# VHH binders against p49116, part 294

Target 1, 238 residues: p49116
Amino acid sequence: EGPLLSDTHVTFKLTMPSPMPEYLNVHYICESASRLLFLSMHWARSIPAFQALGQDCNTSLVRACWNELFTLGLAQCAQVMSLSTILAAIVNHLQNSIQEDKLSGDRIKQVMEHIWKLQEFCNSMAKLDIDGYEYAYLKAIVLFSPDHPGLTSTSQIEKFQEKAQMELQDYVQKTYSEDTYRLARILVRLPALRLMSSNITEELFFTGLIGNVSIDSIIPYILKMETAEYNGQITGAS
Below, E stands for the ipSAE of ESMFold2; O stands for the ipSAE of OpenDDE; V2 stands for 0.75 times the mean of E and O plus 0.25 times the DockQ between their complexes.

## First folded at step 16 (VHH)

Design N58 (framework vhh_7qbe_3)
Fold by ESMFold2-Fast, scan of step 16:
Structure N58 (fold): chain B 238 residues (1-238), chain A 119 residues (1-119)
Amino acid sequence: as target 1 above (238 residues)
Amino acid sequence: QLQLVESGGGLVQAGGSLRLSCTASGNDYAMGWFRQGPGKEREFVASISRSSSYEYYADSVKGRFTISRDNAKNTLYLQMNSLKSEDTAVYYCAADQYGRYRAPNYDYWGKGTRVTVSS
């Protein structure tokens, strides 16, 4: 019955692979994205409310929302990641692919539309100067979404989402008391996350994965990792 | 670790102007200015968000002071106009790691620069 998130859940520090290559490649982008994904899943797993739902529910929730969590993480870590530089490299690769007739024009339009949606989302978050506490609560709202198909603990998930919304409201009203409409401006950004395809996110950021491994297939394994294994993935130490 | 170095302090006559600068070793922070006058507690002066979208000012300095930043130079500024004797203080640059321009406390602090306003 304590708060949904503690101060430890606000800390979200991405360690980038080093050294940065002279020319960006799919392996560097994939490793950077993988570190962010592991950081995001470790963050979710550390929440007591999330743990209380049980393994099967935890797996179902993360499979349903990993793309939304990942996209929020991209926005939050955009400067550390030099996201604009990564996106420019991806765009350059796509332009070269159309020139070499490796992708259809229709597919390139879909992927470019996704990149523009992602850029618009990250720019809107940057313009709002979303802080670390606000990001933590937005991630919690996304994580505890009761409306995904196949969920069995829907009432408990909804209560945790409502708790996240209430705590975000309390935080924003106390911290930015002079800005009455800040909460509304922040929350109206969330529906855009549902319009972004997880399949296109995999194509853009996880192309370097050997054997075309899907994120859905690895989620159960990541959620079962010990803390040392998570730390190794986040820092590249293992 | 983040390093903050203030400069631009000095002696100025009441009604005058002074510009303070703070050079930081990084720019992914919400930043602010605080001051501590003789025999007083440290008080908030002004703050600015990461991208300069939001600024906040203490009531005592509204309309007289302007906070700004140049992220390409990792530099924070405080333009002080219409200075009063009450503005005499050591001015400190501060940064919040979570990006809160209205932080209840700040994580990183400079050593301060002295401003003396005489009648």
Scores: ipSAE 0.728, ipTM 0.887, lowest interface PAE 0.8, mean pLDDT 89

Design N59 (framework vhh_7qbe_3)
Fold by ESMFold2-Fast, scan of step 16:
Structure N59 (fold): chain B 238 residues (1-238), chain A 119 residues (1-119)
Amino acid sequence: as target 1 above (238 residues)
Amino acid sequence: QLQLVESGGGLVQAGGSLRLSCTASGNDYAMSWFRQGPGKEREFVASISRSSSYTYYADSVKGRFTISRDNAKNTLYLQMNSLKSEDTAVYYCAADQYGRYRAPNYDYWGKGTRVTVSS
């Protein structure tokens, strides 16, 4: 019993690699994205309800929703990441690849459409001025999605999602009582997250991963890390 | 640690106008103005969200005061028009680290700027 999220779950502080290079490269983008991914995984792991589902269920949930969590994190941390600058660098790289005929026109179109969807999502969240409490609950709603294929314990997952939805509603009603339709405006943003390809997210942000490793394959290892190991990854040696 | 510095206070006659500024060391915050008059409790005046999409005003200042911000300059403003003697107070800017323009408590506060309205 008790609330699904505590105030400790609202704090979401991304520490960027420093200094930002004069010319953005795959290494800097990958390191920045990896820090956000690790922060997101650590955030999920810290939730008592999440821990209560057990290791196998935890791994399956995060494998299914990491792209949605990551995208919410990009929106929440857009300012500290200078996300617009990162996306501009990616677009410039794609334009250079077109000039040098390195990528097919169909692939370039697909990737550009993904970047546009990502920018639209982040701009929508910024315009709504989503606060830290609202982000925490949106991440919880996404995390406790009972409708991913292959999940066990779906009744318990659904119960946690409903609890997240109820606590978000209570929070918004109390905090922004003058804005009757705020909750509806916020919730209608969530379906867009499922339309974005995790494969394209990997190509945009994680091309610097050693050994051509997929995010799906590393998630079980990240979730098994102790807090000290996780903190070592996000503070890193430059 | 966010630093907030208010400026623009002074003596102004009733019916006059005054613009207050608050310079911040950062801009990724929801921000608000509060005031405390002689022998009174601190009271809320106005708030603004991070991107300026939302503003909220105390009933006593609606239609007279306008809150705005310039994030490129890390500056918050309060344009005060049709000033009344009851607006006499020390004005404080405040910021919320979670982006709540309707925060129950604020994390960062300035030292205040004094506004005196003669009547």
Scores: ipSAE 0.767, ipTM 0.903, lowest interface PAE 0.7, mean pLDDT 88

Design N6 (framework vhh_7qbe_3)
Fold by ESMFold2-Fast, scan of step 16:
Structure N6 (fold): chain B 238 residues (1-238), chain A 119 residues (1-119)
Amino acid sequence: as target 1 above (238 residues)
Amino acid sequence: QLQLVESGGGLVQAGGSLRLSCTASGTDYAMGWFRQGPGKEREFVASISRSSSYTYYADSVKGRFTISRDNAKNTLYLQMNSLKSEDTAVYYCAADQYGRYRAPNYDYWGKGTRVTVSS
């Protein structure tokens, strides 16, 4: 059997909305996040192994892991997005919305802790200087997670995850042969992705754009979009 | 499209030092230095990862050359010490779009800067 990922699956290029506004606003942040989300789902859909699992399994997998894929995408595209500036704007918005009620304070604390975890994750990936090939395989490992509740075809999903892990190992050992512990340093970053709430990610990045509909609800429709329609969404073209 | 411009080349005596610079039109790339001497193939000299966490050197330059970068200035440097006549070459700045400081092939290249080391 051929490789799980081809070179076409390594290329991951985010096109940001232009021009960047003088002051960051909810619309710009949401549009930027939506483009990354659509790019991430288009990436997953393009993998032959993913297609082979069938529509129902594909929908279940992406519903379970979209937040992990999105977070890896934020780390990978942090410079293109000026992610630090976006996070600072979100923090400023939260500070302006603070009420000194206990319930409001508890929620603000929860959201701020999420932002801190996200910053720590992105900083750790940046310090490790994770390359595009490594990101592609990390996304594949996350996508082909057989351990989400309610999944069918778990044996096939596990085989694809193991294939992703083996190909990442081969890549790292060949490319960074002098760095014996690089693979271990990379893989221990992955568990942190599951500690981040998809609900808080929705609130931070998709408020105003997604409105009354959850990302979970729109995933089946995004996965069914034609390639040209996907490209239109991620570039902002009509 | 990423643009790379090298500078700092010139004539230097054996045992001397020279510092090369490469100004990039963008960031978030793994970068490296290559050289091509008279009658030789283009060869790898040194590379550096995006955040400067990792560097790699050709055996022929280890202990003599130091690669560094200033991401705030979009500039890559090569500090060359204890220069030898065999270091005479055109030095090229290169960048990898995937962020691999150990890239097998680099995607973006400058036009080069000439270094001549007199015996």
Scores: ipSAE 0.771, ipTM 0.904, lowest interface PAE 0.6, mean pLDDT 88

Design N60 (framework vhh_7qbe_3)
Fold by ESMFold2-Fast, scan of step 16:
Parts: structure tokens; sequence; C-alpha cells
Structure N60 (fold): chain B 238 residues (1-238), chain A 119 residues (1-119)
């Protein structure tokens, strides 16, 4: 058995839609978010340990953790995405909705609290200067979470999570040997990911999806279609 | 792929100051200054993280040199004060694509800028 992640799993390159519109709209935000979500799912699928768990387990894991992976991806790609500009546009739209009485005050408060939690998380990660290796291992820790309801193979998932934690510890201790508490500062950021509602994330970033489909409904499709296409290329089947 | 171009080197009197610059084609990198003096191996000088939250200095330059960056200009700086004859070297800019300010090996290097400190 080799390491859980290789250098290929550290590379995480988001390509933004071009050109950026003069005024941000729902379709641009949705396409940007969709690209990040697809990159995140493709990243997960490239991990041999993830592949070894099988299709049904893979679908269950991604359905359970996509919001956590997506949020880590937002933090990692915040500069490339101009995330602060996107969030400012969303806040402006919400403020206008209050004045036009289109949304309840309670709902707007929930959404604003979600945006503040998201900004706080991204700012904390930026202040820590989380590097590409650290992001890869944090995503792996989140992906291989054995504690979601309905999972099978929980012992194997827990083993992969522990391996991710051990490899992150080894990496941080060797690379940032002068910063005794760096690993602790990084790991205490992870619980915040579970405080953010996947329903609110979906509403903020994915309202532009054609056909009004949910993220949960497209996850099995994406994982199955891309796997089948890739396998077809390898086997020479149609 | 990343291009790094150093500038600001020259001749300066002992006790003087110089500011080196390194212009990069991108800013999503941890950046480091190295130097190589006559007959010596390339040595670490100072490193700065992507957000500037972390800096690290070689013991020989602590208190005299300051590393900083301006991401809007894609430029890294090294402010060198109280220069000594032993600071005479070619100064190199280096970048790490993964953001590690304490990288064991750097991915991208400039061609260097020469600093000579006269007594």
Amino acid sequence: as target 1 above (238 residues)
Amino acid sequence: QLQLVESGGGLVQAGGSLRLSCTASGNDYAMTWFRQGPGKEREFVASISRSSSYTYYADSVKGRFTISRDNAKNTLYLQMNSLKSEDTAVYYCAADQYGRYRAPNYDYWGKGTRVTVSS
C-alpha cells in the first residue's frame, strides 16, 4: 500500500467562464459554481482508495459531503473565482429583496448568516495560508467521513480517513516544523463546514440550473456517466 | 510556465540600503528570496506566504531585511538595510506552485540580480 494521495491529487485547477459579465447574474454564478462542483467530484473519483469502495458507496459519500467539499473548494479557489465579488453581488440582491418585500425577513436572515459563516471560513483559511497539499488532505478527511447515516463499508472509510489524517500530520510537521500549533489550527476549522446548510448553498450558487434539478439528483448521474465514459475509452467498447 | 524577473541590484556602500523587486506573471504562489555569493552555494534569505500572513528569515538577515509583496502588482520585494560586505551576492526570486513558504524545492526561478556591497 502506498500513500493515500499522490502529487496528481494535489493539483486543483479551476477554469472560470469567460468573459466575466459587467454585472454578475445567476447564470454566471451557477456556471462558476458548477465547474467547481464538477472539479471537486472529478478530484474525488481520481483517488484509488475512493474507487476501491465501489459505485454505491462513492455515490453515498459524495451526496453526504458535497457541501463540505464545495466549501473547501470555494476557500481554495477564492482568488480565481473573485469570491468576494460574487458574495457582495448576492448580498446586494438580498438587500434589494428586503426593500421590495419579495422575501421574508427570517429567510433573508438565515441566508445572510450562511454568507457570514462562509466568509469567516474562507478568511480563516486565507489567514492560515493553507497550501495545496493541506487542502488535498482536508478534502480527503471530509470525503472519507464514516459517520454519515446510511453508509456501508464504514470500517474501510474510517481507515482511509485515519490514513489522510496521518499523512497530513506527517506533511505539516516536516514542512512547517517551526509552527508547533499549525496542524491544530487547521483541524479546528473543519467542524465549521458542517454548520453550513447544503440547502442554502444550493439556493445561493445553483439556482441557475436548467430543469430545476437538485445537486443530490445529479451526483449519481455525473459519477456514473464519467466513469462509464472513461471505462469505455480503456476497454475499446462503444 | 510562471515567469520571474528580478531587478533593483547594484553597487551600494556598507551600511546602506537597497530594495529588490521580483515581477511575476501570477500571484497565487509562495515566494522566496535566495542568494549566491562568490564561491558559495545558493542560500535561503527570506520567504513569504501567498497572503503575507507568514514570513521566515535566515538568521544572518533577521532585523536587517524585510520581505513583502503587492499582489495587485504581482511583485515581491526585499528591503535590505544595514548592508554588509558579506551580503554581496546574486539574489534570486523563487516560487512554489502549492503555496508552501517552507518548500524543500522551488518550482520556478528567476535569473537573478547582482548586489555588491563595498567597504
Scores: ipSAE 0.540, ipTM 0.794, lowest interface PAE 1.8, mean pLDDT 87

Design N61 (framework vhh_7qbe_3; at its last look DockQ between E and O 0.95; V2 from the best seeds 0.83)
Fold by OpenDDE, look of step 17:
Structure N61 (fold): chain B 238 residues (1-238), chain A 119 residues (1-119)
Amino acid sequence: as target 1 above (238 residues)
Amino acid sequence: QLQLVESGGGLVQAGGSLRLSCTASGNDYAMGWFRQGPGKEREFVAAISRSSSYTYYADSVKGRFTISRDNAKNTLYLQMNSLKSEDTAVYYCAADQYGRYRAPNYDYWGKGTRVTVSS
């Protein structure tokens, strides 16, 4: 059996909306996030093992882990996105809502903590200097997680996850042979993804464009979207 | 496409020091230094990760050379101390698009700067 991932799965290029506004408005943030989401979903779709699970299982997997995939994408694309600037802009927008008494104190705390967790996670990944191959395997490990409720074919999913882990291990040992604990340092970051709320992520990055539509509900459509259509949307939005 | 431009090469006496610079058109890359001496193959010298968290050195330069970077200036540095005649070479700056400071093959290369160490 061939490898789970190939070199084609390592490339993860996000194209930002153009031009960048002087002030990062909600529309720009949402558009940027949407592009990342689409890129992440289509990345998953490009994996043969993902296709082998069938459409129903595929959709269920993505629904279960889209927030984690998206977060890994944020970390990976933090530089090109100017993520720190985006997060600062989001906080500024939230401050306006706070002044208007639109949010409870508890909700404000939850949202701010979530933003902090996102920033901390991305900073930690940057500090670890995670490379493109490692990101690809980490995303695969997250994608093929068998411990989500309601999944079918859990044995096969587990097998793919194990394969991703083994390939990552081999890669790290080969590439970073002098750093014997690199794999452990990388993997220990994954639990942080499970502590992040998908609902809050959705509210922060997508509410301006999607409105009352949930990410969960649009995932099947994204997965069915042709790559050409996706590319066309990127070009049209710029 | 990333552009890399080396500078700082020159003539130096054995035991002396020299600092090389490499200006990049971007800073989101793992970067490294290579060198090619007369009649020799290009060899690895040092590498540094994107955030500078990790560095790696060839055994031949360990303890004498220091690789560093200033991402705000998009500049890579190589501080060379206790230079030896065997350090004479054209030094090249390189970058990896996947962010691997231990990349097997780097994607982008400068034109090089010549370092000559005299006895």
Scores: ipSAE 0.859, ipTM 0.935, lowest interface PAE 0.5, mean pLDDT 92
Fold by ESMFold2-Fast, scan of step 16:
Structure N61 (fold): chain B 238 residues (1-238), chain A 119 residues (1-119)
Amino acid sequence: as target 1 above (238 residues)
Amino acid sequence: QLQLVESGGGLVQAGGSLRLSCTASGNDYAMGWFRQGPGKEREFVAAISRSSSYTYYADSVKGRFTISRDNAKNTLYLQMNSLKSEDTAVYYCAADQYGRYRAPNYDYWGKGTRVTVSS
């Protein structure tokens, strides 16, 4: 059996909407986030091991892990997205909502805690200078998680996850041979992804979605899209 | 497309110092310096990760050269101290699209700047 990922699975290029508005708004943030989400789904669907699990398993896996994939994508594309600027705009909006008594203090606290966790995660990844190959394997590790409730084919999923872990280890030890503890520093970042609420991610990044539909409900449709439609979503082509 | 332009090369006496600069059209890259001496193949000199958290040096320059970057100015630097005649080369700035400061091959290259160290 060949490697889990090929060089084509390492390339992860986000094209941002242009032009950037003078003041960030929900439509620009939602369009940017949607492009990243579609890029992440297209990435997952392109993996032969993922395809081999079958449509029903693919849908279940992505529904379970989309928030982890999306958050890794935010960290990987933080510079391209100007993520710090987007998060600052969201924080400013929340501070104004407190002054106007439009949201409860408890809800604002929950959302602010989520933003702080996201900032901490992205900052830790930036400080580690995670490369594109490492990101590809980390995404594969979270994608092939056998421990989500309701999954079938868990034995095969676990084998793919272990293969991703082994290939990441081989890559890091070969590429960064002088840095004995790099792999451990990278892997201890992953548990934080599961502490982040997908509902709050939807509120922060996807409030501009037409029809107010959940990400969970649209995943089966995204996974069935033709390649041209995926490319249209991630580049904004009409 | 990433454009890289080196500057700061020149003639310097052995034991002297030079600072090379590389101006880039973007900063979301791992970057490095390579050199090619007369009649020799291109060799690695130093590399730096995107956020400057990690650097790596060829044994021949370790302790004498320092790589650094200013991402706000999209500029990479190589501070060269205690220069030797064998440091004479054309110095090239390079960037890796995947952010690997230990990349086996770099994707983008400048045209080079010449450094001559007199004995």
Scores: ipSAE 0.792, ipTM 0.909, lowest interface PAE 0.6, mean pLDDT 89
Fold by ESMFold2, look of step 17:
Structure N61 (fold): chain B 238 residues (1-238), chain A 119 residues (1-119)
Amino acid sequence: as target 1 above (238 residues)
Amino acid sequence: QLQLVESGGGLVQAGGSLRLSCTASGNDYAMGWFRQGPGKEREFVAAISRSSSYTYYADSVKGRFTISRDNAKNTLYLQMNSLKSEDTAVYYCAADQYGRYRAPNYDYWGKGTRVTVSS
């Protein structure tokens, strides 16, 4: 009952670590990515429909889609993050790994193809000038995806996704009434998210995480985190 | 937080041209121009998306005004051609934090630059 999202769910402000180093090292990249991940999880947790599904369903749902949410976050925050610079630094590091014979040729090819797909996705979203409201609804559509194996309550999840699609449609038609194809152009961007590998995302953005911690394993802890503790993770404030 | 400073206003003869500039302290915004004539409410003139892929104009200025931006310089422009006396106004630069090039409200505003069209 009522709208799926409110204006409070549109705000998505990423702050970057300070100061930016002259050479973008793995620690800067990992801290930047961690801030985006925590912001994305806090965003999902704040949605009443998400809260209504219960803790076990919430955890399963986020485990299934965290990489898609993260990728949408990368596209939305690409300029603030200087994502093109980060990806260039990663490519340079990969070239050095080839010369040092530290990674297999097959793995390097796989990772480079993933980087290319990510760059193309972010560029396509930027050229469409996807706005903050549209991103919020796209994230909701991705979050409430009933297609993932192992989910319970798939009928309710599907209804929430349909509601997100309806609200996006209404928003686009009201805001961009002269562009009758905008909704279709936006929605056809979503299948590319299913091509993004969570394991490669971890390698690209979270390699500085000591102990090789899987994002999948920490999701339950992030979702239970208190607001004050969460803010400490993304800003250094109490 | 975001600061917007307009420049380039002045006196011009009807039929003439002016180019307005707006220097911003950042560029990750959808931006637009508004104007307020004597005794009138502020009205929309033109808008441009973050990437410049989309522009929108008020009917009264279509074909005469061109909005553009240079994101490397954090600068928004309004090229005003075939000026008419009714274009006399203070012109304001504005920005939307959510990136909507058709925003119903804008979050940041400049102080304005005066354009006077004689004759």
Scores: ipSAE 0.718, ipTM 0.882, lowest interface PAE 0.9, mean pLDDT 88
ESMFold2 (binder alone), look of step 17: mean pLDDT 84; pTM 0.871

Design N62 (framework vhh_7qbe_3)
Fold by ESMFold2-Fast, scan of step 16:
Structure N62 (fold): chain B 238 residues (1-238), chain A 119 residues (1-119)
Amino acid sequence: as target 1 above (238 residues)
Amino acid sequence: QLQLVESGGGLVQAGGSLRLSCTASGNDYAMGWFRQGPGKEREFVATISRSSSYTYYADSVKGRFTISRDNAKNTLYLQMNSLKSEDTAVYYCAADQYGRYRAPNYDYWGKGTRVTVSS
C-alpha cells in the first residue's frame, strides 16, 4: 500500500474570524477554537486508513484523542491564532475572577496550571520549529493510538500508528539529515499531551458556544458532515 | 499570496561585506537564500527556521555568511563577509509554506537582487 499521508493531508490552513476584536471576548475565542476543532476532524476523516477502520472505530478514536489533536492544532496554528494573546487574556480574566470571588481558588488553580502546561507545550513546539509534515505525522500517531479503552481492531490501529512513526522517521532523516537527534526531540513532546485535561480545554475554549452539549457528544455529527458543511464551519461561511 | 522583495545588492570589492534584505508580506514561513551565478544552475546558500532556532548553510559560505530574520518587521537578512569573485550572482529570497527550513522545493520566490564581486 501507499503512504499513510499524502500531500493533501499535510495542508492545514486555519482561517480566523475577521476582524479580530480590540478586546478578546468569549465569542471570538470559541469561534476560533471551533474552526480549529472542525478543521482537525475534517483532517482526520480525509485519511483513507482512518476511513478503512469504519464509522464506530472512527468515532471512538476521535472521542479519545480530540483534546490531543486540538492541542497539536493550537501549537501548529499558534501564530495565525495569536495564541499567546488569547492565553494572556484568559489568564487575566481568571485573575480577575479570583479578586471578585466568582470562582473557587482551587478550581482557578487547576485551570491556571492547565494554561501553563499548554503554554509550555506550545513554546516547546515553537522552539523545535516543527514543520507541517512533522505536525501531520504527530497528529496521525496520536489519532491511531491503540491503547484507548473500548477500541476494537486494536491490531490494525497499531499498524497504522507504526506506519505513521516509520514515515515520520523516514521524513525527518531525509529532510533534516544533519540533525541526528531531531526525531527523538520531537517524539518526547507527545507524552505531555496526555497530561492535558479535555474537560478544562472544553471550559477554556468552548464555553458558551456549545451550551450543555459536550465535545464528546457532537463528534459523531461532525464526522458525518459533508465537505461543504466542514468548509462552512472552518471559514465561517453561511 | 506571499510576496518577497530582495534589496541590498550591488558592486563590492573582493574581501568586502554586503548585507541583503528580503521584505515579506508574512512571517509564518521557513525562509532561505539561493543564488544563480553567470552560466550556472541556481544553488542553495542558507536557510533559517520560522523561530530562528535552526539555520543551515552551504559549505561554500559557512563561516562567511550569516542568515538572520526579524519577524516583527517581516524581514530576512543575509550578512555576507569576506566576499569572493565566485559569490557573484543574483540572490533570491525563498519561503516554504510548510515551515521546512530544509525544504526540497520552496513555494515562494522573489525576483532577485544582483551582487557583483570585483577582483
Scores: ipSAE 0.766, ipTM 0.900, lowest interface PAE 0.7, mean pLDDT 89

Design N63 (framework vhh_7qbe_3)
Fold by ESMFold2-Fast, scan of step 16:
Formats: C-alpha cells, sequence, structure tokens
Structure N63 (fold): chain B 238 residues (1-238), chain A 119 residues (1-119)
C-alpha cells in the first residue's frame, strides 16, 4: 500500500572508531568495515517489506548481496571513512608484500584490479553526486534481487524490486526534473557491483576477523541481533 | 550540529557586484542560498551539489549569479553580478544532510547576511 521506504530508511549514518590512529592498521580498517557491514544489515532488517519475506529468505538475500550493499555503503560513506586513505594504506601494504615475495604476482594482480574497480565505482558515484534518497533506493534494488540461485518467494522479491525502481524513478523525476537522463546514468552503474569479488572484499577489509570465519557464516547471527547489540557495534559502546 | 556563518553582505549600487561567503563546520552536504526581501516570502536563489557537478538557479538570478564551493576550505560562495534593487534581501546559507542540491526543504541554516542595492 504505502511506500517501500520511509524517511527513516534514508538515514544512514556511520560512526567511525575513535580515537583515529596516527597510522592506519589492519584492526582499525576491520573495525571500520565491520561497523559499515552491521549498519547495512540493520538498515535492511528495518524495512517492513524485507521483514515480510521471513527469516530464511532474509538470510538468503543478504548472503547473496552483502558485497553489493557493502560496496554501495563504501561509496556513500567514502568521506566519513576517508576511504581513499584506507585504500592507499592497503595498496602500500600490497607493495611491501611484493617486495618481500609474500604473495604471488597473480593474486596481487587480482587484488589490484579489484581496488581499481572499487575506486572507479566510488569515483563515478561521487561525480554523479548521488544523494541519500537515491542511495537508499539503489540499496533496495540490489537487496530485492530475485535472480540469485536458490531463492524462494521470487515473485514477491521481484515485486519489491520493481516498487523500489518505480519509487526511485518518481523521486528523481520530481527532485531533479530538468535532468532527463539522471536515472539512466545512475542505474547503469549497478551492473559493476556484480563484477566485484566478495572473497577479495573480505580479504581487503575483514582480514582482522578472529578465527577466519566467513561473512556468509555470520550473516544469520547479525540479522538476529537485538537493536541494542546493533547500536553497540555501530557506536563501539560497551 | 552543522554550523553555517554567512559574510560579505553590504551596501552596493545598482549594476555593481558582491561576493557572499558561507563557512561551514563540515563539507559532506549539498548547499544552497536563499533570500528574504522586505515584505516578501523567503525564496530559493541557488543550489550546488557536494562535488560541484550540479548547480541549479532561480529564474530571477540566472546569468547574473554564480554559486561555487571550495570543499578544502569548507566554504560556499555566491558571486552576484549586475545587481538590481529587487535583489535587496537578507541572504541565507543552507545545507541538506541528504546531499540534495534541489531539496524541498533544507536541514541547516545560517543567521543571514544583509544585502542592500541602492539605485
Amino acid sequence: as target 1 above (238 residues)
Amino acid sequence: QLQLVESGGGLVQAGGSLRLSCTASGNDYAMGWFRQGPGKEREFVAGISRSSSYTYYADSVKGRFTISRDNAKNTLYLQMNSLKSEDTAVYYCAADQYGRYRAPNYDYWGKGTRVTVSS
């Protein structure tokens, strides 16, 4: 009946760990990335349409799209994260690994290509000056993707994706009425998200996780967290 | 808690120019200028996106005013040329938390700076 997203679903505020270290390290990067991941999953869980699909479907959808949501979050929060500084630190670490022969040249090439794709994606979103409402709808479009293997309730998921697309179109046409091709410029950026490797994202941003647990394995637990636990992860409050 | 402070207002003769500035405590915002003349409603003047890729102007100022920003200095500018008596107003700096350079409403506002255009 009502809109897929309300104004409360547009708000997306990342709280960075403090104090900021003088030099970036693996633990700071991992903590920052973890906060963004938790914020992204909490955002998804707050959507009534998402809740209506049920726990099993919710888990399957987030497992399939967490890397796309995370990458959109990196683009949206690039300024508050100082993402360019984080990526420069990662590149510097990789250069040192090459000099010490700690990683294969083929693996380093794959990782550097991933970093380049990520930088180009974030740069393209920044040049388009994607606003908070547009980001919310883009996240909803990737969240409600009916085309992932193994999904049930695909007709309902497709309906929610189409609703997200229609509401984005209505928003852009009303807000930026003189920019006829803005929606097309925004939507054509989405396919690039599917080319990003979730395994490489995990290695770059989550390498500090204890026990080498995969993001896929922890998703069901994150989605079941109480709101207070989400707030604790987002703010770092004990 | 974004703070906006306008400066650069004053008295100028018709046909003259003024440059208004607005210093902000942050730069991750779309920003705009509004004005309120004597006995008139507050009206939109110009807006600019976060990275300056997009600008939008009210018809009354198109071709005469230029909005710009310097994100390194957290400063927004309004270059006002070919000033007319009807441009007399208090000019307000505003910011939108969602990054909309054509926001239906703005979240943060400065206290304003007065511009008087004499004939």
Scores: ipSAE 0.733, ipTM 0.887, lowest interface PAE 0.8, mean pLDDT 88

